# VH-VL binders against q10081: the designs that were tried, part 27

Target 1, 150 residues: q10081
Amino acid sequence: MSNLEFVYKYFNSLDVKELYDIYLLRTNVFVVEQKCAYPEVDEIDLKCGHLMLRNANGKLVAYARLIPEQQQTVRIGRVVVDPDERKNGYGRKLMLQALETSKQEFSSSKTFVLSSQEYAQPLYRSVGFKKCSDAYLEDGIPHVEMRLEL
Short names: E, the ipSAE of ESMFold2; O, the ipSAE of OpenDDE; V2, 0.75 times the mean of E and O plus 0.25 times the DockQ between their complexes.

## First folded at step 16 (VH-VL; framework fv_temelimab)

Design n1 (at its last look DockQ between E and O 0.67; V2 from the best seeds 0.58)
Fold by OpenDDE, look of step 16:
Structure n1 (fold): chain C 150 residues (1-150), chain A 121 residues (1-121), chain B 106 residues (1-106)
Amino acid sequence: as target 1 above (150 residues)
Amino acid sequence: QVQLVQSGAEVKKPGSSVKVSCKASGYTFTSYYMHWVRQAPGQGLEWIGEIDPSDSYTDYNQKFKGRATITADKSTSTAYMELSSLRSEDTAVYYCAREGYELYGYPFDYWGQGTLVTVSS
Amino acid sequence: QIQLTQSPSSLSASVGDRVTITCSASQSISYMYWYQQKPGKAPKAWIYGASELESGVPSRFSGSGSGTDYTLTISSLQPEDFATYYCQQYTSYPLTFGGGTKVEIK
């Protein structure tokens, strides 16, 4: 964990390998692991920020995208940790960095929101998010809206 | 190291109340939700409720119909579970359990040693 | 609430046996969690995310499944594995556990 590196880039700044790594990780988890067929790649990718966590070997071990919204709000999405790299605290590290990066990139940001898969709530709770909606289905998977105000 | 140490065994009469404590150490108490789970003798596990010690937010299993009250004292890093209107069927070992924070990790990563509550006339 | 049904409730096996425990959910869940409990002790985290072993869990254990059906498997039962195993879901409140499966010595 000592040689971890965060890299934040917008879509147009991603190189082909970075984009490949991101989509590989996201599809392997959100589509294959979770057995959910949906348009995983979307147009939001083109206009949001991409936060990548790599280990000492250069492997993409975790990822999230930061989506600016109206009213000083930043949405954090596609939070994912490589299946082979779990239980290393990368999820929490990623979320903490996502908040910091958001503050840097979106200086007026005050509210952070995300759509959490039900099972993932403990992670988001640990960094201060609170559930702010009833459960709903997103692509057939139970989700809740969570919010953090700083 | 993370430790959850619970109060000792209780013997109660029907209709009375019991309050079990869970002292946490080895981590930031206010950074993790605390849950309460019970287990009747020879039976399975049953979720009672949860608390966010940072702001004392709580949620309960509706099965208890308001009989359960979960609280937290930040100054002592101690969570409490009080169960009122005790019945014989409330006889069980009561556990406090910390909620993990890993993305795909356990809802309950650390447990107290359990507190036996016996309800008998 | 989401009901979790474990099968079997109990089983008798010998050292070296292959043991399979199933947990069926009343509705689809994202991931299944498993705990091991020995008499007089609190449950211990055992398998998370359906298939990931907790630190310290022997490799003879494995988890699999998706949707509503999940399994815990012990490839070769060892003396220290005799215990009760519980599945658990965090897909919706109230949080719920399976009824447990007691693995006993034959």
Scores: ipSAE 0.433, ipTM 0.828, lowest interface PAE 1.3, mean pLDDT 93
Fold by ESMFold2, look of step 16:
Order: sequence, then C-alpha cells, then structure tokens
Structure n1 (fold): chain C 150 residues (1-150), chain A 121 residues (1-121), chain B 106 residues (1-106)
Amino acid sequence: as target 1 above (150 residues)
Amino acid sequence: QVQLVQSGAEVKKPGSSVKVSCKASGYTFTSYYMHWVRQAPGQGLEWIGEIDPSDSYTDYNQKFKGRATITADKSTSTAYMELSSLRSEDTAVYYCAREGYELYGYPFDYWGQGTLVTVSS
Amino acid sequence: QIQLTQSPSSLSASVGDRVTITCSASQSISYMYWYQQKPGKAPKAWIYGASELESGVPSRFSGSGSGTDYTLTISSLQPEDFATYYCQQYTSYPLTFGGGTKVEIK
C-alpha cells in the first residue's frame, strides 16, 4: 500500500489500541522471531515518544521510540518493521521521520544515538549514523553505539 | 543495474603482493559499504574486511590485519584489496560484495565475478 | 569470533529425497543467512531473516532454527539443487561463514 501515515504520540496520549499494536509488533519481532527472552516492555515506554508508521488499511507496519536524554540528545530505540511488510524501504523511511520528529518535539535536538545489533548497522549507516564504540553485550547479544551529529 | 566488475586473474610468487580491483556501476558508490571475501580451492568463504567508500573507514578480519589493505577511489567508483607477503595458502578466488541496507534483508546483495589469485613458487 | 559449524560437510541423495543441512553457532545468532553456490560461480543469496526465501528460490527450500541451531531443508531434492550451501552470521564481527555443505545428486 502506497498511502502511508506517520503518527507520533507521547505515551500518555496513546489509546489502548495503539498501545496494543505497538506491543504486538515489538514482542512478535524482538521476543518471538528473534527467540530472545527478556523483559521487552520497560518503564522507558512510560516516558518517551512513540513513532508509528501505518499503511492505508491502518496496519502498524513500522515503529520506533524516541527518548530524550541530556545535552540535546535523543535516543532512538525499538526500531522494528512488521515481518510481512519488509523490503519496502519502511525502515529507512521510519528513521528519516524519527530524526525529523525528534527535532520538532525535543527543542532543537542536535545529537542522535542508538544501540544497534551488528546486522542492523547498515540501515543506520544509510541515514548518517556512524559506529562510535566497540562492541558490548546487551542481554548477551553484541551491540554497538551509533551516533549522528547535526 | 548494479554491477561489480573485478580485475583479471593473477599469478604471483610467494612474498610478493597483489592488488585486486572492483569497479562499481549502477548505483551511488559512496552510499554503500564494500566487503571482500575469499574462497580457497575446495574450501569455504572467508571474510577479509570492509570499507566505507565515503570516508575510507575500514575494518578487517584479525587474520588479515597487517597484510590486507582495502581502499576506495571515489572518482572512479572502484574499491581495491591489496594482500602482501603472499603465501601459497593465499591462493583463492577473491570477491568484492556490496552491503545492502534493507533492515531485515541480505547483508551482501551484489557480488563481483571473482578474481583468481594463484601463488606458486 | 563466532564459529559456524555445518553438518554434514557433504551428502549424496536421490531425486525426491528430503535433505536437511544444519548450521550450529558458537553463540546465539540474531538472524542466520544462507547462500547457494554452484561450481565456478559467486555465491547467491538463498534464505535470509527468520526463514524468508530470496526471489526465485523454489518453495521446496525452507529455513528454520533459533539461538545457536539452524537448519536448511529441501523437501524434495531436484537435480538443479546440486550446489554447496553456506550459512553466514552478522551478529558479531568478524563476519563468518560456515564451512559449507556440498549436496551431490545421484
């Protein structure tokens, strides 16, 4: 479907269906598909922005959370694309919108950071992120910190 | 149409070096990482290293660090891999491969045709 | 470094047989990738992500697995499936491949 809509809401503005859709997508990919048992839902969700990409039928096809941090920094996390909607460029579209939305919602954000599994680095490179750490473990899985400065 | 065209086969003596080229066309060269992978006769695939052509950032498999040098020329859209202090066990087909960036897609979406390097005394 | 161990290293089977190739990783993998390589050719993308087939791959191929243990299955072996199959990981640098499984058809 070509008619895409981005929806951004802070946690307390989400309705129950939006929250259900977000957790269904996140758990289906991060827990079920990746076979990684960990507490996927955390308290950060209560205090961050939620960026949703929906198709013309209203299906949530991609998602990211936007977490304000100190020193004009925004952390982007939980980047995910619905398994049936992959290879449509939605990951890159989501990341570009995440940067634009962060600038609007978090008063002149200048630094963007994320913790990436290695296989996902190419996506983040494609929108200007660069590796800025050695690999480290999160829940036993190698990650690297990546940064974009504007 | 994306194409990766590599330089021709080479025969080298032990202790010498070889520089294999990989000319890219059909896409923006500086927007994608390039990787080098080799395959010795009758053996499996071995990752040598990678380069970001936009800023020349490189990373290498530790096995080849100090002997392999990966470079890129933006003006000709060409990546290079040089291997020094050649040994007979370096006889292999050397491939360049482009890294794709679709989130859940393949890491190596296009491959060069391969360059046979034969090291013989 | 993550080591990938493929089993068997080679196999010979009849047309129509079910063929199973395994790839065991020295630590947990996020996504396993599979390539097919025919003699004299560069490797071709075959199976990626959780179990997705690349465009043009016949539906008799499937992938499965999680954690450290992954499987490529051919449900009914055909003569054109003669090739060597490699698994690959992108969970940790250096990127590594399995040793390959050569499939021979009688």
Scores: ipSAE 0.662, ipTM 0.864, lowest interface PAE 1.5, mean pLDDT 91
ESMFold2 (binder alone), look of step 16: mean pLDDT 93; pTM 0.950

Design n2 (at its last fold request DockQ between E and O 0.66; V2 from the best seeds 0.66)
Fold by ESMFold2, fold request of step 17:
Structure n2 (fold): chain C 150 residues (1-150), chain A 121 residues (1-121), chain B 106 residues (1-106)
Amino acid sequence: as target 1 above (150 residues)
Amino acid sequence: QVQLVQSGAEVKKPGSSVKVSCKASGYTFTSYYMHWVRQAPGQGLEWIGEIDPSDSYTDYNQKFKGRATITADKSTSTAYMELSSLRSEDTAVYYCAREGYELYMTPFDYWGQGTLVTVSS
Amino acid sequence: QIQLTQSPSSLSASVGDRVTITCSASQSISYMYWYQQKPGKAPKAWIYGASELESGVPSRFSGSGSGTDYTLTISSLQPEDFATYYCQQYTSYPLTFGGGTKVEIK
């Protein structure tokens, strides 16, 4: 049994170590590993919730941000798993918790959306998301919109 | 233990059709996409299409659209691929492959044993 | 669609040799995947994320690359490495594979 802990905080409640851990994980994967030089840290971070998954040693092993939108909708973004912690099912655990946390924090939420690179679709499918758009380019990279309705 | 067991080899004439089956066991069939990939003798791998067994959503390589039909039967945990208007260049081994959902991992984690389809006059 | 060009298409090498297989994409790839296929068998997952070894893959294998150019390297070829190796992309539909590199032992 893993001693996993989920931590959810709005931006202004993050401490400096949490913020450091989040940006280190996100930039290591989205910028360095994926070789995509773009402004990965953006203003949305200031206005959303941050969902962290930590292991027993306190290491941040997975992360997502939860962005409330209009029409009872929550957008999930920046879904990432630490490179050394892959193959442990943390991506799916994170997504399931993202849905649960969204229901608790945004109690009227009924629709969940995300913009997925193609390779990531299988994860989102596993928790009930369905493709709802044709492919489009986001920063030159193919994406699809995916949606889950409660 | 995940297993994908395919139907046996077939010999077909040009213009006919073939339907290959893929029986899944050892996992929840409706939780994973199934893909079909073929390999002509001595050649590489070619993606045909995919199906979500839970709702029968499909998508196809445009090369095969209009000729390939992928279906799934939830009650028997079996996926099917039918290819119509067969040509000699459709001679290939046809594989079913399960798509895993672990983020970043190799997409096709389990493969059937393959079904040789030979198209000749 | 994204074309993947593998080079060489085949090679013969001796046990102990270092071999390098390349895969070039017609456009940038998020993650390149590699499969090993033995004669008469289905492909087997081998390398993910361009450089990470699947379980059970010997440490003499390595993968590298980014953008459009990727490699698979065997540092010291062994008899059991006789196989065809395929790269694969999942950046854009349709999903595509490279043409394969057949590794034969002299």
Scores: ipSAE 0.765, ipTM 0.897, lowest interface PAE 1.1, mean pLDDT 92
Fold by OpenDDE, fold request of step 17:
Structure n2 (fold): chain C 150 residues (1-150), chain A 121 residues (1-121), chain B 106 residues (1-106)
Amino acid sequence: as target 1 above (150 residues)
Amino acid sequence: QVQLVQSGAEVKKPGSSVKVSCKASGYTFTSYYMHWVRQAPGQGLEWIGEIDPSDSYTDYNQKFKGRATITADKSTSTAYMELSSLRSEDTAVYYCAREGYELYMTPFDYWGQGTLVTVSS
Amino acid sequence: QIQLTQSPSSLSASVGDRVTITCSASQSISYMYWYQQKPGKAPKAWIYGASELESGVPSRFSGSGSGTDYTLTISSLQPEDFATYYCQQYTSYPLTFGGGTKVEIK
């Protein structure tokens, strides 16, 4: 029953602390925890939206980026929950908000897609995503393409 | 409190069919995938298939070659697993298991108590 | 399908012993999941994300690993820990489990 706040910003609107928090969380999980060395920081960060979930203390507890694509499609990526903040339902909250924010920011969008790591498939399925590809490797990590039509 | 309550033990003859039920309560039935897993006596766990109760989407282990049919009744919050053309090797405890959706969480967060299906002449 | 080879299939140990169970996947996976099962009972979620304990799991349990090789460790075996442990992958369908490791009392 903690106070949570969603903040959505594009790269140029992020302050230094916000950017720091995002990159710290992403690297700690996708690089360090998952033991995968890859270019975590990329040019997509410069042009996509950044959805941040913070708790009452201002800590970044969850994050995702929203990437507009052609054909009324929005890709959701870098979905992550802080290791110390897991098992609190933040993942689902984040995804629901991601969809809502996407619809607001990209009003014409009807299709939502993401590349899911295996551990995240249940989360995405819970909000309506369906697998639409066979498994493939991305940076050496097994992934599955998932899609939600609204 | 989440509960999965399965139907009672079954004794079947080879070639017949069995249908096991799994009554779900304590949560929104249509918000979670339901899986079926079996365990032969003294053996390990084997995944049978899954269903999305919201739209009845299913996927199966191809090992069963269409013998397994998983269904769900939203009105009663009950999932079913039917296995046809039974053989002795199908003797096992059959479990329903809910797929949790918390990020990073163990996939099967709640299990039914299991249903023993014995196939013998 | 992804094969999970669990080792050993069984082991005998005494209370207080350190117990190590391994699970090897036929191909790389991001996380391994573990379940504990006691006789006559359904499996119980035990470890997720390779190294994170489910609620109620004692801290003497730990998980580690990456790629194809994962491990479940009990630092000091307690009476209630005698059970069978299974690893499981969610990387690809069909979903698969390891063969199980039965931890028996010596």
Scores: ipSAE 0.542, ipTM 0.865, lowest interface PAE 0.9, mean pLDDT 94
ESMFold2, look of step 16: ipSAE 0.760; ipTM 0.891
ESMFold2 (binder alone), look of step 16: mean pLDDT 92; pTM 0.937
OpenDDE, look of step 16: ipSAE 0.512; ipTM 0.843
ESMFold2, fold request of step 17: ipSAE 0.738, 0.694; ipTM 0.890, 0.879
ESMFold2 (binder alone), fold request of step 17: mean pLDDT 91, 91, 91; pTM 0.935, 0.930, 0.935
OpenDDE, fold request of step 17: ipSAE 0.538, 0.413; ipTM 0.863, 0.828

Design n3 (at its last fold request DockQ between E and O 0.62; V2 from the best seeds 0.58)
Fold by ESMFold2, look of step 16:
Structure n3 (fold): chain C 150 residues (1-150), chain A 121 residues (1-121), chain B 106 residues (1-106)
Amino acid sequence: as target 1 above (150 residues)
Amino acid sequence: QVQLVQSGAEVKKPGSSVKVSCKASGYTFTDYYMHWVRQAPGQGLEWIGEIDPSDSYTDYNQKFKGRATITADKSTSTAYMELSSLRSEDTAVYYCAREGYELYDYPFDYWGQGTLVTVSS
Amino acid sequence: QIQLTQSPSSLSASVGDRVTITCSASQSISYMYWYQQKPGKAPKAWIYGASELESGVPSRFSGSGSGTDYTLTISSLQPEDFATYYCQQYTSYPLTFGGGTKVEIK
């Protein structure tokens, strides 16, 4: 019974347990595992969609946020997979669903963008993203902009 | 079963070029980047460059820019690395390596068996 | 451009010994990767995410570290562990590897 369930909610529709699960997953990986001190929770969370992947036991196994931007563009950020659930293809499943959910929820979305650490580029390449900038620092960490055009 | 099978060993003269092949099987060739890495005898590993087989996008270690050419043939699921203006320090085992896309996982999930290129006069 | 310096370049140890291999980066690393290589063979994935073991890697192996300083530890060497170990970064292009640490039987 390895049923997966995607749940998408805008911030104001999240219940407190969902918000707790999201922040636990994000901080455990981006702050604790990566040992990078920075304000991981930010004001963008208040103004974006939250895409959750849960397994059959209800555990949050992967997450991304979907941020509408100008000119038919959606920014995907905070892409994360639970440490104990890795190597199950959830990152790619999450990204494919992020693209489909964005088309459904943000009318006429045509361009998808993200800021990637270099090690994560392979995931985004697997769903059609291409590098579109030179490397730059974000919170002291090298990143590259990636884009997918429909 | 994923396999990367490389061409056989080569002996080359200084100033010539070599083209190493890497035939992929057991997966969709165009879905994964392919990388080339070399290892001089008794030495460490050195990244040469990468290719997206789907559109032939390449990027190279600056050290090899102008001498290395990485290509891919979709019809035979084969990647190639050509190194020109060979010199003795280019003697190495050359590996192709597939880039996996599992987040947080190893960047190179499958490696070819290696191709020894010896440059001698 | 990120230089990875492994230490020691080689070591000689006995079965049962504890071994620690270090990898020092010239810049902070997001995730450090480790490979094991035996003579005449391609490198084999060993440790990822700085601390996670590849499937089939014995629990006597461990990885740790953050920032610029990373270690691979073998708590009790076994005959099959005699190999060369490489660290690798994917934080910045060009991708770079450490110079390797050869672990030999004493």
Scores: ipSAE 0.697, ipTM 0.868, lowest interface PAE 1.3, mean pLDDT 91
Fold by OpenDDE, look of step 16:
Structure n3 (fold): chain C 150 residues (1-150), chain A 121 residues (1-121), chain B 106 residues (1-106)
Amino acid sequence: as target 1 above (150 residues)
Amino acid sequence: QVQLVQSGAEVKKPGSSVKVSCKASGYTFTDYYMHWVRQAPGQGLEWIGEIDPSDSYTDYNQKFKGRATITADKSTSTAYMELSSLRSEDTAVYYCAREGYELYDYPFDYWGQGTLVTVSS
Amino acid sequence: QIQLTQSPSSLSASVGDRVTITCSASQSISYMYWYQQKPGKAPKAWIYGASELESGVPSRFSGSGSGTDYTLTISSLQPEDFATYYCQQYTSYPLTFGGGTKVEIK
């Protein structure tokens, strides 16, 4: 088993290297790999929590945003796993940690939502999310809304 | 190791029903969706439906128009696929397949060995 | 539903040949999945995420593509590679497969 470390920080607490790693990973996957040109970096980054998963070497292997919303709801976004680190269970680990961290950071959070690219539903379903909308396009990519009530 | 072991071959008359089982082992049964896929002789693969064994949520290919019923028994880690109103066109090898949940992973990472269902008068 | 069209439906090739199989989707998909199937056996996971080889898959296999067009390539066909290959999408329900491409010995 590899030694993994979760780190959760808000934007103002990120150091330059952490921010660099996050944006590098996100752009490499969401923009380059998925060939989708869109405003990947946005103002939400300034206001949300950033969950980072690093391996024993300090490499950022997975990442997600935790975005508090109204009605004790937390939106999980920008879920990404490094292309070179996939099929190691990091995605599910990340999601489980995201749920736990959300409960700790956001008082009385019981509802979790996310916009899933359709192909990614199995990951979210594995931790209890259910599809709760019809398909829609987000930046030209098919998505579905998923929800988890705890 | 993950294993999916299906029930034996079936020979059915038109209009009857068949129920195929898929016993899972080597993993937590309720942590993975189970799918059913069939393959007519010499033909391609066709998705039938899926089930979440944890809460028995199901979804089906509308092509079967309610003829297919997928169930799961958590106590025995067994998934079932029942197909009613059988017709000759339903002759096929029926597979259960586990849904992997690794990001970007296969929708069907492990398969049963298949169950031949022959429908003939 | 998303239709996947594989080309060719079948091909004959010799050991050592370069083999290319194409899968075209009726609409844009995020990722394509490939399975290898031999007679009397269940399909086996082969290429995921369009270009990632499943564990145990020889490096002579490769996958590429984006949008609606995806390709599986065998750089140098080996005896154990004669099989039927299927593409598959998980972009939308119902889940669908390509018609398959049977790679036969010439």
Scores: ipSAE 0.545, ipTM 0.852, lowest interface PAE 0.9, mean pLDDT 93
ESMFold2 (binder alone), look of step 16: mean pLDDT 92; pTM 0.942
ESMFold2, fold request of step 17: ipSAE 0.653, 0.639, 0.664; ipTM 0.867, 0.848, 0.865
ESMFold2 (binder alone), fold request of step 17: mean pLDDT 91, 91, 91; pTM 0.939, 0.932, 0.939
OpenDDE, fold request of step 17: ipSAE 0.436, 0.459, 0.409; ipTM 0.828, 0.838, 0.823

Design n4 (at its last look DockQ between E and O 0.66; V2 from the best seeds 0.50)
Fold by ESMFold2, look of step 16:
Structure n4 (fold): chain C 150 residues (1-150), chain A 121 residues (1-121), chain B 106 residues (1-106)
Amino acid sequence: as target 1 above (150 residues)
Amino acid sequence: QVQLVQSGAEVKKPGSSVKVSCKASGYTFTDYYMHWVRQAPGQGLEWIGEIDPSDSYTDYNQKFKGRATITADKSTSTAYMELSSLRSEDTAVYYCAREGYELYGYPFDYWGQGTLVTVSS
Amino acid sequence: QIQLTQSPSSLSASVGDRVTITCSASQSISYMYWYQQKPGKAPKAWIYGASELESGVPSRFSGSGSGTDYTLTISSLQPEDFATYYCQQYHSYPLTFGGGTKVEIK
């Protein structure tokens, strides 16, 4: 049996359990763990792709959203790994799959972008992203824009 | 097995320069950022700067900008840190440290053994 | 620049004592990292993500905290725990470390 399974769906194709799993994981990390009392759920979720990584037990262990933008660009956001599943390389596996899925689902995509907290830059560097801005505040937290060009 | 091996101790006069090397082995050198950190005797740790060995992009702690130069030689898998206009307060152990890539993991996963630089008037 | 203030600067404790070290950040941060350093050696990764032990770290160590206030605790001090402990942040550049807490066994 397969160790890891990737599942990709647009919002309207998510079932209720998938949506529950996604928001549970995102809120546990971005709101509870990171102590950021900001609206986590936004309207972008309604109009983007949702990439899920599940382990052999069906547990959602990592997640990202894929947002098509103008100029043949895909924005990757909400990159997160379940706290109990860290240091298994799932962040890197997720990012590699996010790039491949974006090429398949958004044909002609040439540019990938994301807004990174500083501590997360090393992950994105490991899959080819480069910093392309000075730091800026998003909800009071330093972020940098990062880009990968095909 | 990841290893970072640094050059030997240096004794320098004020106003001179020093160049410390850090030879990497056991991994693909260009896949990971390298950082430099120093520790004055009996003091804490201070971040100097970083380099992306793949394209030589660097960034520095503003305290050292203009005096520190970080470089990398891909052909020898070696990073360098040069500090100019040395003064007595630059006496410290200088470390290279490799950046980790695990999301939520350690920022510096492997360290060199350190290089003592002594600046004596 | 984010300042990290460790308390105490040094302490002396007996084998078996519970030891608590604090690290306070000048602003809220998402994660704190801890290193152990023995005299004459490079720092060693000890605790990451505020509370996760690095491989090989004894279970008597624990980390906790969030926002501005973080702690490292040794539940029952052992002779091998003599070292200086540093906290570190990667929330914003420049990367900064706390001033250290020297733990002496006696």
Scores: ipSAE 0.597, ipTM 0.852, lowest interface PAE 1.9, mean pLDDT 91
Fold by OpenDDE, look of step 16:
Structure n4 (fold): chain C 150 residues (1-150), chain A 121 residues (1-121), chain B 106 residues (1-106)
Amino acid sequence: as target 1 above (150 residues)
Amino acid sequence: QVQLVQSGAEVKKPGSSVKVSCKASGYTFTDYYMHWVRQAPGQGLEWIGEIDPSDSYTDYNQKFKGRATITADKSTSTAYMELSSLRSEDTAVYYCAREGYELYGYPFDYWGQGTLVTVSS
Amino acid sequence: QIQLTQSPSSLSASVGDRVTITCSASQSISYMYWYQQKPGKAPKAWIYGASELESGVPSRFSGSGSGTDYTLTISSLQPEDFATYYCQQYHSYPLTFGGGTKVEIK
């Protein structure tokens, strides 16, 4: 819980190490840990914002994508916390920062949406999101759509 | 220190209702979900439902078909579980259990001492 | 709902024994939790995220698994370890528990 650093960059501004860290973390969790084979790396990476949380040692401990959509909506995706860095409140910190960064980067944005795995709803609710859909399968995993209106 | 203190044992007739309380202390009540879990004598654990005390959001195990009502009083840091239309099968120890806000879920890290509810004619 | 099947339902072991408890899910799950319960007491959080030990849990305990199959292992059983262990899934609602595994003294 020492000094943490948030860094927000678009794809073209990421250096090789940053990109490596992001993809390593995402694949280790979404593919390996969650045993889900899907095209994890996609074209959205090229045009979205990348929010990185690093600890004092420079380790990427958490990450999220900020994806602008139509009608002043921002989708928050690929929300992840390093398996070795969990239960430190980084998920909540990440989401709060994601909302703040979104407001700064995407002017006039008032709506935030995300696809939550069912078990993750409490975390998102804690920052104001509300379930707005029935459960559905995404890559074989139960999800719900959640929305925050500011 | 975190403590969850539940109300005392109850003896109820079939068809009646019971309301169990769980008073929380030692932490910010609204920063954690509260779950209710029961355990029939000599049996396993069964999830009843949950509440977010911050806004009283609830979710239930559909098995109870609306018989269970979970509430929370922020002013007293107390969660409640009411079960109506009691039947003998509802005889169990009822537990409240705390869960934090975590991205990957959170184990129930603190539990009440349990409340025995006996339903008998 | 997701059914969790623990095996065995009970076992007898001696101090020093290696004990392995399994929990099988009816479908692939993201995360598994384990609890220890002693008679007349509330369950205690024991393992989270399949492999992480809760604070105060001795290192002789370990958790592993993925997909549908998870295990709790005690490398060398101690007197205080005789209890009932429950697995719990936090993949989808409703939350569900395994039937429990009672570890008894031989």
Scores: ipSAE 0.304, ipTM 0.791, lowest interface PAE 1.4, mean pLDDT 93
ESMFold2 (binder alone), look of step 16: mean pLDDT 93; pTM 0.952

